# Designs tried in a protein design chat: miniprotein binders against q9bqp7. Part 251

Target 1, 240 residues: q9bqp7
Amino acid sequence: VPQNWFPIFNPERSDKPNASDPSVPLKIPLQRNVIPSVTRVLQQTMTKQQVFLLERWKQRMILELGEDGFKEYTSNVFLQGKRFHEALESILSPQETLKERDENLLKSGYIESVQHILKDVSGVRALESAVQHETLNYIGLLDCVAEYQGKLCVIDWKTSEKPKPFIQSTFDNPLQVVAYMGAMNHDTNYSFQVQCGLIVVAYKDGSPAHPHFMDAELCSQYWTKWLLRLEEYTEKKKNQ
Key: E = the ipSAE of ESMFold2; O = the ipSAE of OpenDDE; V2 = 0.75 times the mean of E and O plus 0.25 times the DockQ between their complexes.

## First folded at step 26 (miniprotein)

Design Bn5 (at its last look DockQ between E and O 0.70; V2 from the best seeds 0.67)
Fold by ESMFold2, look of step 26:
Structure Bn5 (fold): chain B 240 residues (1-240), chain A 86 residues (1-86)
Amino acid sequence: as target 1 above (240 residues)
Amino acid sequence: SPKEELLKLIETLLQSVEWLLKEAEELYRMGDLWYAAWMARMALDFAEDAARLAEETGNPELIRRAKELIERAKELIEEIERALKK
């Protein structure tokens, strides 16, 4: 158990957005300050096993593809992910018209993959929006806050090429989601809160995406693990 | 030497597979079956990696350890997948 426990849920907030909430999703800009991001905390607290396994995976890819082939592979994965997120933000934003959209962003296997999930998504409250935990002092940039099958969630979109297990997705994706949830629930820029998380794994070939739902109980268990990582990060900073 | 480096690589890889299996078991206990299965499949992949490297050395103890971890990973995957089908 962390030495300095802090709750993920804010008892002074409703889990239902107010009827007076704006119809336009929130998009709070991310500002780089001295406080750490969720991704920095997670990167700086990886175990030696995580580091070793990522390097071993990289070595195997380089043996198969060559150095230049691996650089091209990595660049393509990054570009596909970026375009996927851009397309989803465009699709979910009420401020854009069809005439203003880039048609190439909308044509991908990943977008085909998530169509069945998007039919269950409603009540979009935030897109590509910054969060900060003012007490625990960390920041992040969440992908989406919306209802999924009637449950308000922080939603994280992931791409996967599917055929083999890939380590490039972080071991810590659920920790990232719950860290965003805790920050949003205690951020004065937000008037509502969430108790659930959703990780959507989209596939390059258009196969139906996997919706990984995390209820409040599971989120609470991951939140404990996040607090331990944040505590570990803080301790390391005292010694640097 | 290259030979000593290979033996150290295999040892570290075997220890890391054991760590992955422990992590998968924890996720299973938490009820996160999808992530548990993903982690267990990763453990199998790296255990097979270790087995290929161990075969190159001809070291019978390293080969035995890698094969044992392959069997443990397969058993865990089967257990998790049975729980998922419920």
Scores: ipSAE 0.828, ipTM 0.949, lowest interface PAE 0.5, mean pLDDT 86
Fold by OpenDDE base, look of step 26:
Structure Bn5 (fold): chain B 240 residues (1-240), chain A 86 residues (1-86)
Amino acid sequence: as target 1 above (240 residues)
Amino acid sequence: SPKEELLKLIETLLQSVEWLLKEAEELYRMGDLWYAAWMARMALDFAEDAARLAEETGNPELIRRAKELIERAKELIEEIERALKK
């Protein structure tokens, strides 16, 4: 049980979007400060088992690709992920704010992969927006807040070259999503509350993306795990 | 020795499989079927790697342990996949 329990949901906020919700998705810039990011907390609190699995994966990839090949692979994965997020931001942005869509960004197997998910996405509230939990003292940059099948979700987009989740990106993804939810629900820059999470794994070959939906109950369970990771991080920092 | 290093690697893999299966079972109990299935499949892949390496050593105990973990992983995957279809 977390020593410093804090709720994921804010009872003072309505689940219903206020009529005053801006028609334009929020994009709050991330400010550099001494406050740890969600990703930093998760990276520094990985278990020995998680670290081992990642290292073994890396070693296997180096054995298959060579050291230079692995570097190239890693760089390519990063670039593809970045382009995919840029393309999604362009697609999900209101037409009036659409800068010249680079048509090349839209011609991606990853974009093809998520088409069946995008048809169920509506009511975009935030894109590439910073969140801060003032009480728990962490920050993050979330990909998207939108309605998926009529439920308001924090959506996290992931890319995979194979029809399997990428091990590096998926290990703590549920914790990342609920961390963003909890921060958003208590960030004064936002007037609404999210109760659900969605992780979408897009595939390079255009095969149908996998939606991992997290309801309010599942989010609450992962929230407890997140709080424990945050406490562990805080303790480690005090001992440094 | 190369043989000792291989044995250590196999033991480490087997321990990782046991951890992954435990995590997958916890996720399954939590109702996160998708992530549970992912963890269980990863456990299976590692168990199969361990079995292959164990066969190279000729150690019957390591082979047995790896094969048992393969079967446990398959059973868990099947259970989770049945739940995903409901």
Scores: ipSAE 0.492, ipTM 0.768, lowest interface PAE 1.3, mean pLDDT 88
ESMFold2 (binder alone), look of step 26: mean pLDDT 90; pTM 0.896

Design Bn6 (at its last look DockQ between E and O 0.80; V2 from the best seeds 0.76)
Fold by ESMFold2, look of step 26:
Structure Bn6 (fold): chain B 240 residues (1-240), chain A 86 residues (1-86)
Amino acid sequence: as target 1 above (240 residues)
Amino acid sequence: SPKEELLRLIEELLQSVEWLLKEAEELYRMGDLWYAAWMARMALDFAQDAARLAEETGNPELIRRAKELIERAKELIEEIERALKK
């Protein structure tokens, strides 16, 4: 239970997008600050069990692939994730040229995996945009804000390989989304707010991606958990 | 020694699987069925990992505990999947 609860939504803001989509999505630059990022807070507040399971997964992969094979595997996963996000930003941005698209990015299994989701995405309001919670003092870089099936969402794009890669970001995906949502709703760079979240899990083999919709009630429950992680982070940094 | 390190690894694995199952149950109570299922399947994977390691030791207590966690994970997965079909 957090000692200093703060609401996720801002009553002074509109929760309704206008009838016309903007021609240029917001892209607020991320500035280096002394205040923590969402990802740093989550990384620094991993439980003992999360840390152990990540290390166990790494050791199993090293046994399977060898140390050099594991290095190549993780490098390729990182590169594919980066290319996936670059491709999605390019696809969703009307202002970017096709020259910035790699033909291989557009043909990847992950891009195939999300095609059915992209049909339901419209009204893009922000892409790869910084958010800052002015009161709680944390920052983040969200992937996308757009309408999904008519509901304005903070959208987070995730890649998944089968079978079951375990990484810290997967454990905390919902917390990341609601942290971005709360920050956006209290960031003076934005004039609107968002009440819903969407986590899109794309698959390397091109299987249809899973759209995990988070309504306002679910977001509120995860928001409480985020506040606890932020409080824990603050306490740990005071002891250092 | 290597054998003592293996026994400690298995014990930490078993405890971490129990933690995963409790987290999955909480997500299930919150109504986040997809993430609950994902976490329960992760628990099953690591429980099977613990069982394979326990078999190498021949320690019947560790083998029994790992098999019990496998059964708990399977039951939880079935319960969550029934809720998802509704």
Scores: ipSAE 0.807, ipTM 0.940, lowest interface PAE 0.6, mean pLDDT 85
Fold by OpenDDE base, look of step 26:
Structure Bn6 (fold): chain B 240 residues (1-240), chain A 86 residues (1-86)
Amino acid sequence: as target 1 above (240 residues)
Amino acid sequence: SPKEELLRLIEELLQSVEWLLKEAEELYRMGDLWYAAWMARMALDFAQDAARLAEETGNPELIRRAKELIERAKELIEEIERALKK
C-alpha cells in the first residue's frame, strides 16, 4: 500500500462534460521546471529485470542490424513516431485550426492502421496538453483526451513496425496513462475528469491498430502501482 | 571465461523470464488480458532465446529449465487467448 495515498478520481468534478467546455481542444504548454515528468519517474524506477530485458533486446538488435544499423533504426522509429503524432494532431484538431495539412503526413501506414479507431473517437477535449499534479508533484504531456466509444479517455498513441509492440515503450505504458489521468483530474486548468484510458498501437504496414482499453477499475489498479513508483522515485532523490 | 559469462547470461535471462511470467499472471488476474498476453509472449521469446543459448553450453539443467519455461509461457498464452475470445 502506498504511504502517500491520493485518489485517481476527483469527487469534486463531474463525470459529464460541462456544456461550457470549449469547442476547441485544450493545448496547455509544458513548462520546464524542477518538477519531474511522468516519463522521468518511470525511467528512474525501472526494475533490474526491466533494465536487463531492455539491454538484452538492444544487444540482440545490434547483433542483427549492426551498431550503425541500430542507430539508424532508433532514429527512424523516433521520426516516424513524431510524424504520426503530428498527423493525428492535425486530424483530431478542428478544421478551423488546421494549419496547412501536409498531405504527405497523412499518407502513412500508421494512419491507415488507426482509421478504424478514429471512427470511434469523438469529443476531443485536449491535444498535446500538459498536466500537473500539484499535490503529488509530477508533470506530463498527454497525447489526447477524447471520447472513445462514448467514454471519455486519456488516449496514448504508439507506433510499432512489427505486430509486436516495441519493448521500450510498452512496459510502463499503462502507468503513464493513469499518471496523466490522475494529474488531469486534479489539475486546475481542466474542468472535467477522465475515468478511462486507451493505448492504441499503430502498425507501419497499415494492419488494424490494436486498442488497449482500460476501464475505471483497471485504471485504479494501475494507479496504485504508479503511486508506488512515484514514492520510490521520491525516496531515491532524497538519498542523492 | 567466455563460457562462465554465457552461463551467467543464461541464468539472468531465465530469472527474467520467470519474472515476466509472474507479471503476466498478475495482469491476467487484474483482468488486463491484452497486456498479460503481451508479457507472456515476451516471456516466451526470451525463454526460447535462453534455450538456444543453453544448447550452446551443453548444460542439460539449463536446457531443461529453459524448456520448462517455454512450456509454461505457451500454456499461459493459450489460457489468456481463450479468455480474449469470450
Scores: ipSAE 0.678, ipTM 0.860, lowest interface PAE 0.9, mean pLDDT 89
ESMFold2 (binder alone), look of step 26: mean pLDDT 89; pTM 0.893

Design Bn7 (at its last look DockQ between E and O 0.83; V2 from the best seeds 0.00; counts 0 for: pae O 2.0 > 1.5)
Fold by ESMFold2, look of step 26:
Structure Bn7 (fold): chain B 240 residues (1-240), chain A 86 residues (1-86)
Amino acid sequence: as target 1 above (240 residues)
Amino acid sequence: SPKEELLKLIEELLQSVEWLLKEAEEILRMGDPWYALWMARMALDFAEDAAKLAELTGNPELIRRAKELIERAKELIEEIERAEKK
C-alpha cells in the first residue's frame, strides 16, 4: 500500500456536463515543465522483469529482422501510431472541415478497425490535452476524453500488428490511463471529472478493434498501483 | 563462457515468465480479464522461447521447467477465454 495515499476522484466535481459548456474539445498545451511526466515515472520504475522481457523481445526481433530491419520496424510503429492519433483527432474534432482533412490519413487499416467503436463515442470533451496533478507533482498528455456508450472515459488509442503486439508501453497502459485520470480530476484547467477508462486496440489489418472498458472500481485498483510507482520514483530521486 | 551465458539467460527468462504469470493471475482477480489475457499470452510466448533455448543446453531440469510454464500459461489462457465465452 502507498505511504501517502491520495484519492483518484474529486468529490467536489461532477461527471455530468454543463449545458452551457463549449462544444469545442479542450486542448490544453503541454508546457515545458520540471515535474516528471507519467511516461517518465513508469519508464524509471520498471521492474527488473519488465526490463529483461523488453530486452529479450528486442533481441528476438533483431535476430528475426536484422539490425536495420528492427530499426525500420520501430520507426514504422511510431509513425503509424502518430498518424493514427492525428487521424482520430481530426475525425473527433467538430471544427475540422473537409479541406483540413488528409484523405490519405483517413485511409488506414487502423481507422477502419475503430469505425464500430467511433459510432459509440460522443460528447468529446478533450483531445490531445495536457493534465497536471499539482499535489502529486506529475504531468501527462491524454489522447481523448469522451463518452463511450454513455459513460465519460479517458480514452487511450493503441495500434497493434498481429502477431507482434508486444510494445514497451503496453505493460503499464492501464496505469498510464488512471494516472491521466487522477491528474485531470485535480487539474484546475478542467471543471469536470472522469471515473472510467477505455483502452481501444486497433489492428493494422482492419479487424474490429477491441474496446477495453475500465469502470471506477477497476480504475481505483490501478490507481493504487500507479501511486506505488510514483512513490518509488520519488524515492529514487532522493538518492540523487 | 557462451554456455554459462545461455544458462543465465534461460534462468532469468524462466523467472520473468513466472513473474508474468503471477501478475496475470492477480490482474484476473482484480477483474480485468482482457489485460490478464494479454499478460498470459506474452508469458506463453516467452515460455516457448525459454523451451527452445533450454533444448540447446540439453539440461533436463531447464527443459522441464520451461514446459511446465508453457502448460501453466496455456491453462490460464483457456480459463480466461472460457470465462469470457460465458
Scores: ipSAE 0.817, ipTM 0.940, lowest interface PAE 0.6, mean pLDDT 86
Fold by OpenDDE base, look of step 26:
Structure Bn7 (fold): chain B 240 residues (1-240), chain A 86 residues (1-86)
Amino acid sequence: as target 1 above (240 residues)
Amino acid sequence: SPKEELLKLIEELLQSVEWLLKEAEEILRMGDPWYALWMARMALDFAEDAAKLAELTGNPELIRRAKELIERAKELIEEIERAEKK
């Protein structure tokens, strides 16, 4: 049980977006400060087993591809992910729909992969927006807040070259999503709250993306795990 | 010795598989079949690697343990996949 329990949901915020929902998705810039990011907390609190699995995966990949091949692979994965997020931001942003969409960004297997998911996405509230939890003292940059099948979600987009999720990107993804939810729900820059999460894994070959929906109950369970990771991080920093 | 290093690696893999399977079962109980399935598939991949390495050592106990974990991983995968089709 977390020593410093804090709720994921804010009882003072209504689930119903106020009628004054900005027609434009929020994009709050991430400020560089001494406050740890969600990603930093998760990276610094990996278990020995997680570290071992990642290292073993890396060694296997280096054995298969060589050192230079692995560097190239890593760079390509990063670049593809970046382009995919840029393309999604362009698709989901009402204002950018008017700008000459780089057609090259839209012609990807990843974009094809998520088309069936995008059909169920509406009411975009935030894109590439910073969140801060003032009480728990962490920050993050979320990909998207939108309605998925009529439920307001924090959406996290992931890319995979194979029908298997990359070990590096998916292991703590549920924790990342709920961390963003909890921060947003208590961030004064936002007037609404989210109760659901969605992880979407897009595939390079254009095969249908896998939606991983997280309901309020599941989010609450992962929130407890997140709080434990945050406490562990805080303790490690006090001893450093 | 190279043999001792290999034995250590196999043991580490087997322990990781056991951890992954346990975590997958817990996540499944939490109601996240997708994440559980991912972990179970990863467990299977590592168990198969462990089995191949164990065969190189000729250690019957390590081979047995790896094969048992392969079967447990497969069973868990099948359980999750059947639950999703319902």
Scores: ipSAE 0.284, ipTM 0.657, lowest interface PAE 2.0, mean pLDDT 87
ESMFold2 (binder alone), look of step 26: mean pLDDT 88; pTM 0.871

Design Bn8 (at its last look DockQ between E and O 0.85; V2 from the best seeds 0.75)
Fold by OpenDDE base, second read of step 27:
Order: structure tokens, then sequence, then C-alpha cells
Structure Bn8 (fold): chain B 240 residues (1-240), chain A 86 residues (1-86)
């Protein structure tokens, strides 16, 4: 049990969209400050087993691809991920704000992969927007807040080259999502509350993306795990 | 020695597979079937890796342990997949 319990949901916020919800998705810039990001907290609190498995995976990949091949692979994965997020932001942004869509960004297997998910996405409220939890002192940049099948979700988009998800993103993705949810629900820049999470794994070959929906109960369970990771991070920083 | 290093690696892999299986079971209990399946499949992958390496050493005990973990992972995957179909 976390020593410093804090709720994931804000009882002061209504689940009902206030009529005053901006028609335009929020895009709050991430401010560089001393506050740790969700990603940093998760990376620095990985278990020995997680670190070992990642290293072993890396070694296997190097054995298969060579050192230079592995570097290229990693760079390509990063670039493809970035382009995919940019493309999604463009797609999900209101048409009035659409700069000339780089048609080249839209021609990807990943975009094809998520088409069936995008059909169920509506009511976009935030895109590439910063969240800050003032009490728990962490920040993050969330990909999207929108309705999925009529439920308001924090949506996190992931890319995978193979039908098997990328091991680096596998372990802590649910924790990342609930961390963003908890921060947003208590960030004064947002007037609404999110109760669900959605992780979408897009595939390079255009095969149908896999949606991982997390209801409020599952989110609450992962929130407890997140709080434990945050406490571990805080303790490690005090001892440094 | 290279042999000792390999033996150590195999042992660490086996321990990590056990950890992954426990994590998968926890996720399964939480009702997160998607990530439970993911962890279980990862456990299987690394268990098979351990088995291959163990075969290179010729150590029958390590081979046995790796094979046992492979079977456990397969069983868990099957259980999760059955739950996903309901």
Amino acid sequence: as target 1 above (240 residues)
Amino acid sequence: SPKEELLKLIEELLQSVEWLLKEAEELYRMGDLFYAAWMARMALDFAEDAARLAEETGNPELIRRAKELIERAKELIEEIERALKK
C-alpha cells in the first residue's frame, strides 16, 4: 500500500462535459522544470528483472542485426513513432487548424492500422498536451484525450514493427496512462475528468491495431502501482 | 570462463521468466487479460531462449527447468486466451 495515497479521480469534477468545453482540443505546452516526468519516474524505477530482460533483448537484437543494424533499427523505430504521432495529431485536429497535411505522413502502415480505431474516436478534448500533478509533483505529455466508443479516455498511441509489441514500451504502458489520467484529473488547466484509459498498438504492416481498453476499476488498480513507483523514485532521489 | 558466464546468464533468464509468469498471473487476476497475455508470451519467448542456451551447455538440470517454464507459460497463455474468448 502506498504511504502517500492520493486519488486518481477528482470528486470535485463532474464526469459530464460542461457546455463550456472548448470546441478546440487543448494543447498545453510542456514546461521544462525540475519536476520529473512520468517517463523519467518509470525509467528510474524499473526492476532488476525489467532491466535484465531489456538488456537481454538488446543483446539478442544485436546478435541478429549487428551493432550498426541495431542502431539503425532503434533510430527508425523512434522516427516512425514520431511521424505517427504527428500524423495522428493532424488527423484528430479540427479541420480549421489543419495546416496543409503532409500527405506523406498519412501514407503509413501505422495510420492504416489505426483506421478502425479512429472510427470509434470522437470528442477530442486534448492533443499532445502537458499535464501536471501539483500535489504528487510529476508532469507528463499525453497523446490524446477523446471519447472512445462513447467513453472519455486518455489515449496513448504505440507503434510496433512486429505483431509482438516492442519490449521497451510493454511493461509500464498502463502505468503511464493512469499517471496521465491522475495528473489531468487534478490539473487546474483542465475542467473535466477522465475515468478510462486506452492503449492502441499500431502495426507497421497496416494490420488492424489492437485497442487495450482500461475501465475505471482497472485504472484504479494500476494507479496504486503507479503511486508505489512514484514513492520509490522519491526515495531514490533523497538518497542521492 | 565463458562457460560460467553462460551458466549465469541462463540462471538469470530462468529467474526472469519466473518473474514474468508471476506478473502475468497478477495481471490476469486484475482482469487485464491483454497485458497478462503479453507478459505470458514474453515469458514463453525468454523461456525458449533459456532452453536453447541450456542445450548448448548440455546441463540436464537447466534444460529441465527451462522446459518446465515453457510448459507453464504455454498453459498460462492458453488459460488467458480462453478467458479472452468469453
Scores: ipSAE 0.698, ipTM 0.891, lowest interface PAE 0.6, mean pLDDT 90
Fold by ESMFold2, look of step 26:
Structure Bn8 (fold): chain B 240 residues (1-240), chain A 86 residues (1-86)
Amino acid sequence: as target 1 above (240 residues)
Amino acid sequence: SPKEELLKLIEELLQSVEWLLKEAEELYRMGDLFYAAWMARMALDFAEDAARLAEETGNPELIRRAKELIERAKELIEEIERALKK
């Protein structure tokens, strides 16, 4: 149980976007500051077992692929993930031109993988947008806020290569999503809040992506785990 | 020594697999069947890794522990998969 509990939802804020809200998705710039990001908090609070398992996985990959092969593998994974996120922002943005959307960016198995999910996504409210929780003192950059099957969600897009998944950050992805939700719900740049999360796992071979919906109850349970990680991070930094 | 290093690696690996299975069980109780299954499949992969290393040592206790964790992971995966179909 966290010592300094704080609610994920804001009772002073509507969960329905106002009809006068901007017709263009929000894209709040990420500002340089001294408070930690969600990803830094999670990286710095990994358990000893998480650290060990990541190192063991890296060594197994190096044994299989060689040093240079592993470097190439990890570089390709990051590049494809970056291209995937760029393509999705382009697809979901009403301001993108047709010529910009016709680049090779849109020709990937990952984009094919999510097509059935995108049919259920509407009402895009934010894309690649910064969030800040001033009270709890953390920041983040969320991928998307939109309705999924009628539910307003923070949506996080993930790539997966089934035979050899890139293991980093996968342990904590639900914590990342709820941390973004909590920050958005208490960020003055946003006039609305979200109660749900969606993690979409896309596959390189174009197989149908997995939509992992997190309702308010599940998000609240993960929020408690996030608060523990944030508390641990804060305590470690005080004692340095 | 190289043999002592291998035994330490296997012991830490077995303990980390146990940790993964406990995390998977927690996620299962929370109702997150997708991440519970993913965590349990990771536990199986690392348990099989530990079993291969343990077989190289010939140490009966390490082999027994690794095989027990493999079976525990398989049982958990099956339970989660049944819950997913319902």
Scores: ipSAE 0.832, ipTM 0.947, lowest interface PAE 0.6, mean pLDDT 86
ESMFold2 (binder alone), look of step 26: mean pLDDT 90; pTM 0.894
OpenDDE base, look of step 26: ipSAE 0.602; ipTM 0.847

Design Bn9 (at its last look DockQ between E and O 0.82; V2 from the best seeds 0.77)
Fold by OpenDDE base, second read of step 27:
Structure Bn9 (fold): chain B 240 residues (1-240), chain A 86 residues (1-86)
Amino acid sequence: as target 1 above (240 residues)
Amino acid sequence: SPKEELLKLIEELLQSVEWLLKEAEELYRMGDMWYAAWMARMALDFAEDAARLAEETGNPELIRRAKELIERAKELIEEIERALKK
């Protein structure tokens, strides 16, 4: 049990968006400060087993691709991921704000992969927007807040080259999502609350993306795990 | 020695596979079938790696342990996949 318990949901916020919610998705810029990001907390609190498995995976990939091949692979994965997020932001943004859509960004297997998911996405509230949990003292940049199949979710988009989750992105993805949820639910910049999470794994070959939906109960369970990681991080920093 | 290093690597892999299986089981209990399946498949992948490496050493105990973990992983995957179909 976490020593410093804090709820994931804010009882002071209604589940229903206020009629005053802007029609335009929020895009709050991430401010660089001394506050750790969700990603940093998770990276610094990986278990020995997680670190070992990642290293072993890396070694296997180097054996298969060579060192230079692996570097290229990693760079390509990063670039493809970035382009995919940019494309999604463009797609999910209101048409009035869409300057010249780079049509080339839309021509990807990943975009094809998520088409069936996008059909179920509506009511976009935030895109590439910063969240801050003032009490728990962490920040993050969430990909999207929107309704998925009528449920308001924090949506996190992931890319995979193979019809299997990428090992580097998968270990703590649920924790990342609930961390963003908890922060948003208590960030004064947001007037609404989210109760669900959605991780979407898009595939390079255009095969149907996998939607991993997390209901409020599952999110609550992962929230406990997140709090433990945050405590571990805080303790580790005190000892440095 | 290279042999000792390999033995150490195999042991670490086996321990990590056990950890992954435990995590997968926990996720399964939590009701996150998708993530449980992912963890279990990862466990299988690394268990198979451990088995291959163990065979290179000729150590029958390491081979046995790796094979056992492969079977455990397969069983867990099958269980989770059955649950996902319901």
Scores: ipSAE 0.718, ipTM 0.885, lowest interface PAE 0.7, mean pLDDT 90
Fold by ESMFold2, look of step 26:
Structure Bn9 (fold): chain B 240 residues (1-240), chain A 86 residues (1-86)
Amino acid sequence: as target 1 above (240 residues)
Amino acid sequence: SPKEELLKLIEELLQSVEWLLKEAEELYRMGDMWYAAWMARMALDFAEDAARLAEETGNPELIRRAKELIERAKELIEEIERALKK
């Protein structure tokens, strides 16, 4: 249990956007400083078992693919993820921009995979937007804030290759989402808050994406786990 | 020695599988069936990996521990699948 518990929701803030909210999704720039990012906190607080399992998985992949094959695999996974996020930001942007849309971004298996999810997404409020928890002092860059089946969510887009998913970022993805939620709910750049999270797992072959919905109760339980990781990180920094 | 390194690898692998199963059980209690299932299936995969390595050593205690973890993972997966059909 965290020694310094802090609520994920802001009691001074409404769940509903006000009339002054912009007609274009928010995109708050990320500022680099000494304040730790969500991903750094999670990376620096991995258990020895997480580290070992990732290394064992890596060695098994290298045995199958060779070292050069594994390096190419990981590079391709990263590139495909980047292109997927770029495509989704383009698709979800409400403006008919003068900037060109890359036709190849729109023709990926991952985009095919999420089509049925996108039908349930509306009311996009933020895309690729920075969040800062002004009290707990951490930052992040969330993928999307939008309604999913009528519920306002922080949405995280994830790519997966069947049958060998890249496991490095999977262990802590729910913690990442709730950390972004807590930060957004306590960030003065946002006039509203969210109570739910959504992790969307898209597949390279175009198979229907998995929508992992996290209601407020589940988010609160993951929030407690996030606070423990942040507390652990803070303690390490005091002793560094 | 190579034999000591293999035994150390198996021991760390078994301990890490136990950790995965405990994480999966906690996620199950939280009601996160998808992540619980994902963790349990990962635990099964690594437990089978440990069993193959343990068989190479002929060490009966390591083999028994790996098989126990395989059965724990299978039981948890079955319980999660029953919960998902509800």
Scores: ipSAE 0.815, ipTM 0.939, lowest interface PAE 0.6, mean pLDDT 86
ESMFold2 (binder alone), look of step 26: mean pLDDT 88; pTM 0.879
OpenDDE base, look of step 26: ipSAE 0.687; ipTM 0.865

